# VH-VL binders against TBCC domain-containing protein 1 (tbccd1), part 6

Target 1, 147 residues: TBCC domain-containing protein 1 (tbccd1), of Danio rerio (Zebrafish) (Brachydanio rerio) (a4qp31r305to451)
Amino acid sequence: PPGSRLVLMSQVCKQTLAKDSEKLNDVNIKLHRCSEAFIYLLSPLWSVTLDKCRNSTLVLGPVRTSVHIQSCENVRVVCVAGRLTIGGSFNCTIHSLTPTRPLLLPGNASLTLGPFHTQYPTLEDHMASAGLAVVPNLWNQPLLFGV
Below, E stands for the ipSAE of ESMFold2; O stands for the ipSAE of OpenDDE; V2 stands for 0.75 times the mean of E and O plus 0.25 times the DockQ between their complexes.

## First folded at step 1 (VH-VL)

Design m04 (framework fv_miptenalimab; at its last look DockQ between E and O 0.03; V2 from the best seeds 0.00; counts 0 for: pae E 13.5 > 2, off the site)
Fold by OpenDDE, look of step 2:
Structure m04 (fold): chain C 147 residues (1-147), chain A 121 residues (1-121), chain B 107 residues (1-107)
Amino acid sequence: as target 1 above (147 residues)
Amino acid sequence: QVTLVESGGGVVQPGRSLRLSCAFSGFSLSTSGVGVGWIRQAPGKGLEWVAHIYWDDDKRYNPALKSRFTISRDNSKNTLYLQMNSLRAEDTAVYFCARDFYSGYETFDYWGQGTTVTVSS
Amino acid sequence: DIQMTQSPSFLSASVGDRVSITCKASQGISSYVAWYQQKPGKAPKLLIYAASTLQSGVPDRFSGSGSGTDFTLTISSLQPEDFATYYCQQYNSYPYTFGQGTKLEIK
């Protein structure tokens, strides 16, 4: 069923990974220790987790539930997501469209939040599939935890 | 029409456990952006936030209570739960369940009438 | 945690009076403040959110103002049904915290 599958991408380094496949629909994605990578996952996804990634750019299709960024450094993330969570990350930039306030966990430094500013031909259909809309967008209204 | 109804309160001795329930209608906890939380009020005192759960099963707790209290849900029953363990006298309060407002991590626009928990020897 | 210091704790006033209740946050919380009204034996009722936005169905004699650390709830002309306890709340940071309350009584 949707949201039951997990795709682990570990140690994607010094490469460009671009996937636009129905096989990615409604899956959970975990990126672990990616480095100097450009990753494009242009499908409606269930959830995405970035863990210990560095010097990388991630462009995501709409994420139904959450995008979680943990312990990352110099990472750029572009995403439409139901929820955005960021913790323990340094010098990261997130361009997002999200109907909920981003949650900032402890340990972040030099974090930049910006609006979602990209598009691809099937984005609107993917957003509809993921149950996400263009409004409201609370990318600039973070909620802090542990302060 | 949004409604929330708490139940499960009662008198218990210190160290015991109790599970509260909150039956809600007029909305779904599966809807993106929706959240439901527990807020308690000791007799003659102010309000204290306890815990919150969101549509994607994300949970947030008052740090002072996290080790003893667990929030959960049953979507098939449209019911919120609060499992309270190792209860103490200071846990005596009216426990409210409330729906959050303003995009899921915010304030509370609809409240139940509360259920009373009394912890005493 | 962010402390919300509410004042005064008790306030006596008459019908028709203009009253103000203040809430001071221990640190900057932008405009993420809500105000509630609670009557004895009842659940709190949301009055104001986002510091100054009136909740639907609430009379416009209620208003909120402030940003950063200092916030105020104002009732322009007290009505008999307005005598109750009022609470401020911040939702800028977890854990959410409330002021200690202001009991508004009839003079």
Scores: ipSAE 0.032, ipTM 0.723, lowest interface PAE 4.0, mean pLDDT 93
Fold by ESMFold2-Fast, scan of step 1:
Structure m04 (fold): chain C 147 residues (1-147), chain A 121 residues (1-121), chain B 107 residues (1-107)
Amino acid sequence: as target 1 above (147 residues)
Amino acid sequence: QVTLVESGGGVVQPGRSLRLSCAFSGFSLSTSGVGVGWIRQAPGKGLEWVAHIYWDDDKRYNPALKSRFTISRDNSKNTLYLQMNSLRAEDTAVYFCARDFYSGYETFDYWGQGTTVTVSS
Amino acid sequence: DIQMTQSPSFLSASVGDRVSITCKASQGISSYVAWYQQKPGKAPKLLIYAASTLQSGVPDRFSGSGSGTDFTLTISSLQPEDFATYYCQQYNSYPYTFGQGTKLEIK
């Protein structure tokens, strides 16, 4: 069923990883301890968690439920997501399209937020598949939590 | 080294059941993103995918075979099974097991030698 | 289901020749195509995955190209051991499907 699979991508280091397979449709992704990497996951995803990653760039297809960034350093994330949550992270840049206000949890420093700016051939179809085809973008209205 | 070895084939009568085994070594089906599947080949014909099982116990079947075939595993024995019920003449084939990956680039990188199933009366 | 159609179904060529086998998918499958070599009585051997990535241990005379719906396997200089049947496979969506195969004879 949709949203029941978890794909773990651990220790993706010093490489470029690009995936656009239908096999990633509606799956949960966890990226753990990735470094010096460029990661492109260009499918409609269910959720994405980025944990303890550094010096990396992630470009995500539309994420239906949430993108959660935790304990990351010097990472760039480009995403469309139902919800964006960032905690414990330093010197990160997030370009997003989110219908909800980004949630900034405790422990962040030197975050840069910007609007989603990426295009690829099947993006609009993927946005529809993720339930994000016609939504407002609240990227510039973050909520601080614990301050 | 990665190895896969099929067993359990033989001659069976139509309507009977047969269980195939695939013993593997050099990897674990508990490893995230890893799967193992069955592919068959009828005499003189091409390859037909039968079923997969993945590390998280997700099972995928060829829709034409789903009602009669069941895939399962025993991680403690590093063994994959294919339970075949209500066998028909058209199920006569060599059955291969092969390692696969859910997460992307690689597919069927190591294969067993195959075990022959002949359905005849 | 995605249909994979190979061309030609049968090919005869001389040692040292450059040969190409094509595979067409009935719908877009990005780069999720693998190529296999099978000799009589043996299991298939993976040659190429992700349309163009050579499997470890496979001679560099083999190469793959293509994306979307049209894919090609090329052998730059045929050797006697390349006599075999070649299959393409898509693994972008379930069910996985294979081409009908191309039988290659070396003169």
Scores: ipSAE 0.153, ipTM 0.727, lowest interface PAE 4.6, mean pLDDT 90
Fold by ESMFold2, look of step 2:
Structure m04 (fold): chain C 147 residues (1-147), chain A 121 residues (1-121), chain B 107 residues (1-107)
Amino acid sequence: as target 1 above (147 residues)
Amino acid sequence: QVTLVESGGGVVQPGRSLRLSCAFSGFSLSTSGVGVGWIRQAPGKGLEWVAHIYWDDDKRYNPALKSRFTISRDNSKNTLYLQMNSLRAEDTAVYFCARDFYSGYETFDYWGQGTTVTVSS
Amino acid sequence: DIQMTQSPSFLSASVGDRVSITCKASQGISSYVAWYQQKPGKAPKLLIYAASTLQSGVPDRFSGSGSGTDFTLTISSLQPEDFATYYCQQYNSYPYTFGQGTKLEIK
C-alpha cells in the first residue's frame, strides 16, 4: 500500500543521483549523511526526511505528506510538499510549494525560504497524484516552534 | 555468502497446482529496500519476470500470471513461496529465485540455480 | 508494458574482438537498465546496472552506455569465457521486462 515502503539512501557522496522510476511512487525516502551530492527524485513520493546532509542539492517530485529537513548544512532543497519542517539546520535554502505553514523547529540559522521555481514535464500530473495540484502556497508564512 | 535455493519443481499434469519454495541465506527480507522474487525461463527461450515481494510486503506480479500465481513469504524461515494454480503447458520452465534492491543501486544481483517445472500429459 | 528489443539476436566473434550489443526500449526509461550474462545450464549473472555501473567482480572489459531508449553493452577484447547469452532488462516500471537475448559465440 501507499506509504508502506522506506527507501534509505545513506552516504551518497560526490555524485549526481537521478531517479524518476515508477518504483519510487508513494514511498518514504530517508536521505542520510549525504555530502556534495545532487539528488533528483522526480516521482510522486509519500514522505522525505533529509538528515545530517551537507553541501548538497535535492530536487523532489511532489511529496504527499511531509518533507523534514534535520541537522543539515549548506543544503538546497526544491520541493512541493503537504508539510515542510526544518530543524537544527544551518545555511540552507528551501524553495517550496506547500499548503501548510513551514514549521521551523529549534536550532536553525541562516535559512532562506523561497517559492517553488522548478518545472519538469510530468510535474502537474505528479502534483495531482499527490493531492497538491490546486493548493495555496504558504512558503512565506513560517510557524516558529518553541517561542 | 548470499545464497538462494529453489525447490518444489517437478512433472505435473495440466490443471494441477504446484508450490515452489526458495530458501535464502546471507540476507534478510526485513532489510529496507530488499525484494525477492521469481523469474522463469522456458526451454530454449528468454527470461520472463513472474513476481516479487519486498521488505514491506509490497507484491508485484506479471499481469499475465496474476490470476493464477501467488507470491508469499515466511520471514522467520527466510523462505519465499510461489503458489501456481491451474498449470498449463506454457508454464513449463526453469523457475529462478532472485534478489533485488528497490534503492536503485542494483537489480537482480543474486540468483538461485533454478527448479524445473514441466507441465505435460 | 515496456518492450526491450535487442540486436543482434546472434553474434559470432573471435577472442580479442570488440563486441557491442544494443537494446532499445519502446519508451523512455531514463537509465534504469541492467545487463545479464547467462551461460548454458546456469543462472543469469548481473553485469551492469543503472545503464553503465559495473557490478562488483565483473571484469572492466564489460561496459554499458546509453540513456532514454537506446542502450549498449560493450565487451572489449573478447575472452573465451565470454561465450554466453546476454539479456538487457528494464526496471523503470512494472512489469519488469527483458530483451529477447543475444547469443554470443566465440569462433
Scores: ipSAE 0.005, ipTM 0.538, lowest interface PAE 13.5, mean pLDDT 86
ESMFold2 (binder alone), look of step 2: mean pLDDT 90; pTM 0.931

Design m05 (framework fv_miptenalimab)
Fold by ESMFold2-Fast, scan of step 1:
Structure m05 (fold): chain C 147 residues (1-147), chain A 121 residues (1-121), chain B 107 residues (1-107)
Amino acid sequence: as target 1 above (147 residues)
Amino acid sequence: QVTLVESGGGVVQPGRSLRLSCAFSGFSLSTSGVGVGWIRQAPGKGLEWVAHIYWDDDKRYNPALKSRFTISRDNSKNTLYLQMNSLRAEDTAVYFCARTGYDYRWSFDYWGQGTTVTVSS
Amino acid sequence: DIQMTQSPSFLSASVGDRVSITCKASQGISSYVAWYQQKPGKAPKLLIYAASTLQSGVPDRFSGSGSGTDFTLTISSLQPEDFATYYCQQYNSYPYTFGQGTKLEIK
């Protein structure tokens, strides 16, 4: 139906997916069981959940509310997000710009965190659209939850 | 188990300051993902969000109130505060403190019973 | 600011009735909507969050639906304890905003 605000991307495998459409503006994205993929979602997004993905790289436009990474392995994520949480994940690298401290939930191992470093032509406009313009970056101050 | 109890309300003259307190138990504001804040309700009117503070000390304000109101906490006492300056008659309301839970919901899942602030003319 | 508009502002119904209250957001808010019940002299009580998820301890006669801009709270079979004022709230963007409230009264 027109105006649906949720996009499910399941089993994106062995391919490159690049989207920069206005149709993704303020949309919730769920990526489930993607593998061997390069995924570029270069729009101001509402939320992104990444679940059970492996051997993949994700580059996200600014995410207004949250990026949640769960049960992933060998995944690289590059994002700007209001909040970032990572649980149950192994050997993942996250380059982020977040005004809040990244939250490390139980079950993670071998995580690498770094600052957001990627640029694309409409990034500044998308950051403003997501309410993330002129925010501090707390990427290097993660919080550990549980043990 | 989770409780929030407001205190500090009263009758004050316009232009004065008042500090509200909210003592909470059954959770810690040091716990990741949790937040606490203030919502007010004028007599016979609806609900208006005032301010919120999260586990990571992220503070958010209603823009209409930001210049006069300050939110803070003391984790060692499990207490939330609202400092209200330059009070006006339109600030007369019941002030509730409420918790926001985990998992990106940010809905107010537990509320105190409120403390009444009356700003007399 | 995102405006939340409830319809109706006042609703009269009888025990056993099915009632629905709607809430419209001035902008897309995905599913970041909560519904609260408030009885006179009491604090609001959370009924539903994330538009359709029932809060623990809330009777299953309450349900929520909708996404984007249009949301509905439904009570499938009204009970005497359900007569109260109901508020929707968006928690998608700051400032958080509430609907004006719907007063549900006995007919």
Scores: ipSAE 0.000, ipTM 0.491, lowest interface PAE 18.7, mean pLDDT 85

Design m06 (framework fv_miptenalimab)
Fold by ESMFold2-Fast, scan of step 1:
Structure m06 (fold): chain C 147 residues (1-147), chain A 122 residues (1-122), chain B 107 residues (1-107)
Amino acid sequence: as target 1 above (147 residues)
Amino acid sequence: QVTLVESGGGVVQPGRSLRLSCAFSGFSLSTSGVGVGWIRQAPGKGLEWVAHIYWDDDKRYNPALKSRFTISRDNSKNTLYLQMNSLRAEDTAVYFCARSTYEFGGYYMDVWGQGTTVTVSS
Amino acid sequence: DIQMTQSPSFLSASVGDRVSITCKASQGISSYVAWYQQKPGKAPKLLIYAASTLQSGVPDRFSGSGSGTDFTLTISSLQPEDFATYYCQQYNSYPYTFGQGTKLEIK
């Protein structure tokens, strides 16, 4: 069933990883301890979690439920997501399109937030598949929790 | 009081292996935002970062040394190790261990040991 | 790798002088710069981190400034115990890299 599969990407280091396969459709992605990497996951995803990633750039296709960024350093994330949460992270830049207010959890420092600005050929179809085709963007209205 | 004390240095022939130890006290490497690492200094030269290990077991290496050197720890003994393989003359240096602490987005080295000398000579 | 270049490599000065040492990064590193003092035969001692934050116990004649690629360590009035070698270090990205050092010697 949609949203039941987990793809773990652990220790992706000093490489460019680009995936646009239908095999990633409605999949949960966990990126753990990736470093000095450029990661492009250009499919409609179910959820994405970044944990302890450093010096990396992530460009995501639309994420139906949530993007969660935890304990990351010097990371850039470009995403469309139902919800965005960021905790324990520093010197990170997030360009987002989210219909909900980004939630800033404790432990963040030096975060930069901006609007989603990336385009690719199948983006509109992927946004529809993720239920995000016609939504407001609240990227500039973050909600602080425990800061 | 935070202290770090290096040991295990000596004179070793090229191609051999050597393991350095750093016994630390006054802090725990299990504490979030703490790391420990190795920095070396060749005679009359500047400082060169070797490797670091962090509270979450993240390990980082100088790319030039990663194939020959391994960093590890034993939290039960409050000890940091550097396993050095296939030693070369250019590895001759004083090896320092240092504690890193996280503050406002980065890790800086706030307390250093006195160093242990490694000489690679035939 | 990010290269850190210090200027000058050698500096002669007298007690009471104001001296500045500069450090240039090959890429932007925000404020992730530390400065260390090393006396002959001793381990380095942290003076400044986050480019401008003075480490506890370090005399206030030491100060740091800069962001991005250009950083400066200033000693406002040299004391006899300040004659040492000074190193900058970036901790923005791995591998951590140091400048080549600046030897501050008595004139």
Scores: ipSAE 0.000, ipTM 0.498, lowest interface PAE 19.0, mean pLDDT 86

Design m07 (framework fv_miptenalimab)
Fold by ESMFold2-Fast, scan of step 1:
Structure m07 (fold): chain C 147 residues (1-147), chain A 123 residues (1-123), chain B 107 residues (1-107)
Amino acid sequence: as target 1 above (147 residues)
Amino acid sequence: QVTLVESGGGVVQPGRSLRLSCAFSGFSLSTSGVGVGWIRQAPGKGLEWVAHIYWDDDKRYNPALKSRFTISRDNSKNTLYLQMNSLRAEDTAVYFCARYKDWYGSGEYFDYWGQGTTVTVSS
Amino acid sequence: DIQMTQSPSFLSASVGDRVSITCKASQGISSYVAWYQQKPGKAPKLLIYAASTLQSGVPDRFSGSGSGTDFTLTISSLQPEDFATYYCQQYNSYPYTFGQGTKLEIK
């Protein structure tokens, strides 16, 4: 079924990775300990988790359920997502389009939030595929937990 | 260097089962981004993808073969298997074992191939 | 399933010739195309991946081009060892599919 597969991208280091394959449609992505990387995943995704990533930039296609950023440092994320959660992270910048309020968990410092403003071919089709084609953007209304 | 060696082929009667093995070296299936699979080629015909398995145990099958074929691995032996059930004359082919290039870097094309093992389904 | 159609199915050429083989996908596959060379009785050998990236160890007379649905493999100056069957493959969508093959033989 959709949303059942996990694709693990571990230790992507000092490289540019760009994928727009249908194989990524409706998959869960986990990026673990990636560093000094530029990662473009331009497909409609089910969920994305970033764990312990550093000095990297991520540009994501629309993510149906959630983008979760945990224990990251000096990371830039550009995304459209049903939900955005950020915990334990330092000096990160997130440009987002989310119909729900971003959730800031304990342990964050020096976070910058901004609106989504990226375009690529097929983006509109991917947004429709992820159920995010016509939604409000609450990027500027984060919720703080455990401050 | 990377090597893959197929074995287990032979002549079998229709309706029977056969298990193929692929012994590999120079890489590990526990490495993130690595996948291995089976591609077959009937005499005088082109290439047909059969099945593959990834490091994360995701298994994908050619829909035409899914009900009769099962892919599996034994990481302790660095061996890939293809279990073929209810064999038919049209399954007669050379079966190749192949590795995918690192998924997260380069995509999923076959960068190293074994020499193949021949399966003949005949009465 | 995505159908890959090669043209021509059979090609006769002479040593030193420039030859091109075309592969057409039934739907858009971006640049997720690989090209393989197969000699009789041997396993296929990867030549090109991502439509245009040359595999390590492959002579630079081989090149690939294309994006979307139309892809081309070119051999700039044919050598005796290049007479073989060539296959394209898409790896954008499951199931993976190959072209029917192009047999390149000496004129």
Scores: ipSAE 0.030, ipTM 0.647, lowest interface PAE 6.8, mean pLDDT 87

Design m08 (from m01 with heavy chain S100G Y101L G102D W103Y E104S Y108V; framework fv_miptenalimab)
Fold by ESMFold2-Fast, scan of step 1:
Structure m08 (fold): chain C 147 residues (1-147), chain A 119 residues (1-119), chain B 107 residues (1-107)
Amino acid sequence: as target 1 above (147 residues)
Amino acid sequence: QVTLVESGGGVVQPGRSLRLSCAFSGFSLSTSGVGVGWIRQAPGKGLEWVAHIYWDDDKRYNPALKSRFTISRDNSKNTLYLQMNSLRAEDTAVYFCARGLDYSYFDVWGQGTTVTVSS
Amino acid sequence: DIQMTQSPSFLSASVGDRVSITCKASQGISSYVAWYQQKPGKAPKLLIYAASTLQSGVPDRFSGSGSGTDFTLTISSLQPEDFATYYCQQYNSYPYTFGQGTKLEIK
């Protein structure tokens, strides 16, 4: 069923990884301990989790459910997502389009938030596939959890 | 139209468990940005938020209640649940189920189900 | 936890009056305040969200204002059906918290 498969991308290091395969449609992506990488996942995705990634740039196709950023440092993320959560992260920049308020969990410092600014062929089709076409963008209205 | 209907309330003795249900219609809890939650109101008192579940299964609890209460859902039945354990007299209240938007204000509420914890 | 304090807790007014209820947050919550109306034995009804946005179907005599820590709900010309208890709620931070309520009664 859609959203049942997990693709783990671990220790992607010092490289550019670009994927736009239909095989990534509606899959869960976990990126773990990636460093000095440029990662482009230009498919309609189910969910994306970034954990302990460093000095990297991630450009994501529309993510139906959530993008969760945890324990990352010096990371840039560009995404369209149903929900965005960020915790334990330092000196990260997130350019997002989310119909819900980004949730800032404890442990963040030096975060920069901005609007989604990326374009690629098939983006509009992928946004429709992820249920995110023509939605409002609440990127500038984060919700703080804790203090 | 959006409706939510609570059920499962009753009179229970301290220390027992009770499960509340909320049947909702007119929206899907698979819709991005939507959540449903529980708000309670003790007799003659104000409103207190209990727990919330979002479309992506993220669950949030009032810290005072998290150890005893569990929120869950069944998307195939459009039903929300609140499992309440180790009930105390101070849990006596009307329990409302409500749809949450924008993390979260509550735009549509059910009529509530009454829980009385009494010896 | 963010504490929401309403003032007054009790208000007597007459039909046709302009009525204001205030809500103060213990820390800054930007504009993330909602206002609810509750009549005895009934569920709360959303009136205002995002401090000043009127919910669809709510009469335009209701308005909200404020930002940061101080918020106000105003009813410009009180009607008989407006006698109820009013609650503010912050949704800037978990846990969500409500004010203690303001009971609006006929003078």
Scores: ipSAE 0.000, ipTM 0.519, lowest interface PAE 17.4, mean pLDDT 87

Design m09 (from m01 with heavy chain S100Q G102S W103P E104G Y105W; framework fv_miptenalimab)
Fold by ESMFold2-Fast, scan of step 1:
Structure m09 (fold): chain C 147 residues (1-147), chain A 119 residues (1-119), chain B 107 residues (1-107)
Amino acid sequence: as target 1 above (147 residues)
Amino acid sequence: QVTLVESGGGVVQPGRSLRLSCAFSGFSLSTSGVGVGWIRQAPGKGLEWVAHIYWDDDKRYNPALKSRFTISRDNSKNTLYLQMNSLRAEDTAVYFCARQYSPGWFDYWGQGTTVTVSS
Amino acid sequence: DIQMTQSPSFLSASVGDRVSITCKASQGISSYVAWYQQKPGKAPKLLIYAASTLQSGVPDRFSGSGSGTDFTLTISSLQPEDFATYYCQQYNSYPYTFGQGTKLEIK
């Protein structure tokens, strides 16, 4: 069923990884401890989690449910996602298109938020496949998690 | 039209557990941007946010309640649940379920179910 | 947590009066405020969100204003059905918090 498969990409280091396969349609992606990497996942995805990644750039196809960024440093993320959450991260730049307010969890510092600006040949079809073709962009209205 | 109907309330002793249900219609929790939450109101007091869940299974809790309460859903039944453990006298309240439209207001509410925790 | 303080706690007014209820946040919350009306024994009803946007189906005698820390709900020409308790809510930060309520009673 859609959204039931997990693809783990662990320790992608000092390389460029580009994938646009239909095999990534509606899958969950977890990127763990990637460093000095350029990662392009240009398919309609179910969810994406970045955990403990450093000095890397990620360009994602539309993500139906959520992009979660945790404990990352010097990372650039470009995405379209139903929801965006960022926690424990330092000196990161996120260019997003999200119909919901980005949620800033505790532990972030030096974050830069900007609007989604990237284009690729099948983007519009992928946005429709992820249910994100006709949504507002609330990238500039982050919500803070207070305790 | 949008409707939400709470059930499962009652009188329980301190330390016991209760599960509340909220049956909803007129919308789907699979719709992007839609969520459902629980808000409670103690007798003669104001409103207190308990927890909510969104279409993408993002769950948020009042930090004062997170250790004892769990929110879940069954999309096939259009039903929301609140599992309440280790109940205390201060949990006595009317519990409302309400549809949440992201980013955070509640636009349609059920009529509430009463939970009384007494010794 | 962000504390929302409403004033007054009780307000007596007559039909036809213009009344205002104020809500003050303990820190800046931009325009992320909603207002609710609750009648005895009933669920709350959304009146306004984003500080000033009127919910569909709500009479235009209700209006909201403010930004930052100070917010006001105004009812022009009070009607008999408007006697109720009113609550503000912030949704700038988790946890979401409500004001303590303002009971509007007939004079």
Scores: ipSAE 0.000, ipTM 0.577, lowest interface PAE 14.4, mean pLDDT 88

Design m10 (framework fv_miptenalimab)
Fold by ESMFold2-Fast, scan of step 1:
Structure m10 (fold): chain C 147 residues (1-147), chain A 126 residues (1-126), chain B 107 residues (1-107)
Amino acid sequence: as target 1 above (147 residues)
Amino acid sequence: QVTLVESGGGVVQPGRSLRLSCAFSGFSLSTSGVGVGWIRQAPGKGLEWVAHIYWDDDKRYNPALKSRFTISRDNSKNTLYLQMNSLRAEDTAVYFCARDYTVTYGSGSTYYFDYWGQGTTVTVSS
Amino acid sequence: DIQMTQSPSFLSASVGDRVSITCKASQGISSYVAWYQQKPGKAPKLLIYAASTLQSGVPDRFSGSGSGTDFTLTISSLQPEDFATYYCQQYNSYPYTFGQGTKLEIK
């Protein structure tokens, strides 16, 4: 079933990884301890978690449920997601299109938020597949948790 | 000088528990990019990674061992521990403590084992 | 898990010979390979990391090469102290995995 598979990408270091395979459709992605990497995952995804990634850039296809960023440093993320949460992260930049307000958890510092403006040939179809084709963008209305 | 010294090995019966220690000097686990872990070697066999702990308290386990083994540290004593539960004959091995060091390339990267201890022998026998 | 396969498992050679040991990964691991030397009753010693970078204090007769899936450790002129077992290790992804080892013996 959709959303049942997990793809773990750990320690992608000092390289460029680009994937656009239909095998990534509706999968959960966990990126752990990736550093000095450029990662492109251009498929409709179920969920994405970034944990302890550093000095990296991630460009994601539409993520149906959530993008969770935890304990990252000097990371740039470009995404369309149902929900976005960021915790414990320093000097990160997120360009997003989210129908829900981004949630800022404790431990963040020096975060920059911007709108999603990336394009690729199948993006519109992938947005429809993820249920995100016609939604408002609340990227500029984050919520602070713990205040 | 970097040194690692393992202790706590011995002969133990199947189903019992054993805790190994690794005392290290010449570096601190509080240093960004530093990790230490356990690698084992069964008699006449090759090397098998067991578990690792990093400066930020991130812990990683060999999936085959995760349910029975726990890695921990005591920074005040510069000591690493491996708690081994429900021991089996297949756990008979020399257990090495080793450091990996990633500070040059930033935190969060896994590298290689640059310094090793001499090992401590664990024999699981009835 | 990434499987590391060494060839040969056993190698006989004489002092002064040039020898090579090969390590093959089951999937691409870029240059994230280390090589270790282990003598009987001793802990492994790091020789090479990042496929080709020599660890400080290791004699320059040791060299490494390769990327992707195929890696080679070369000893340009064998010395008596080089007879040992050699292991390759990938550190591209968890879990860390080692080759089965190559035992280098006197011919």
Scores: ipSAE 0.000, ipTM 0.484, lowest interface PAE 17.5, mean pLDDT 84

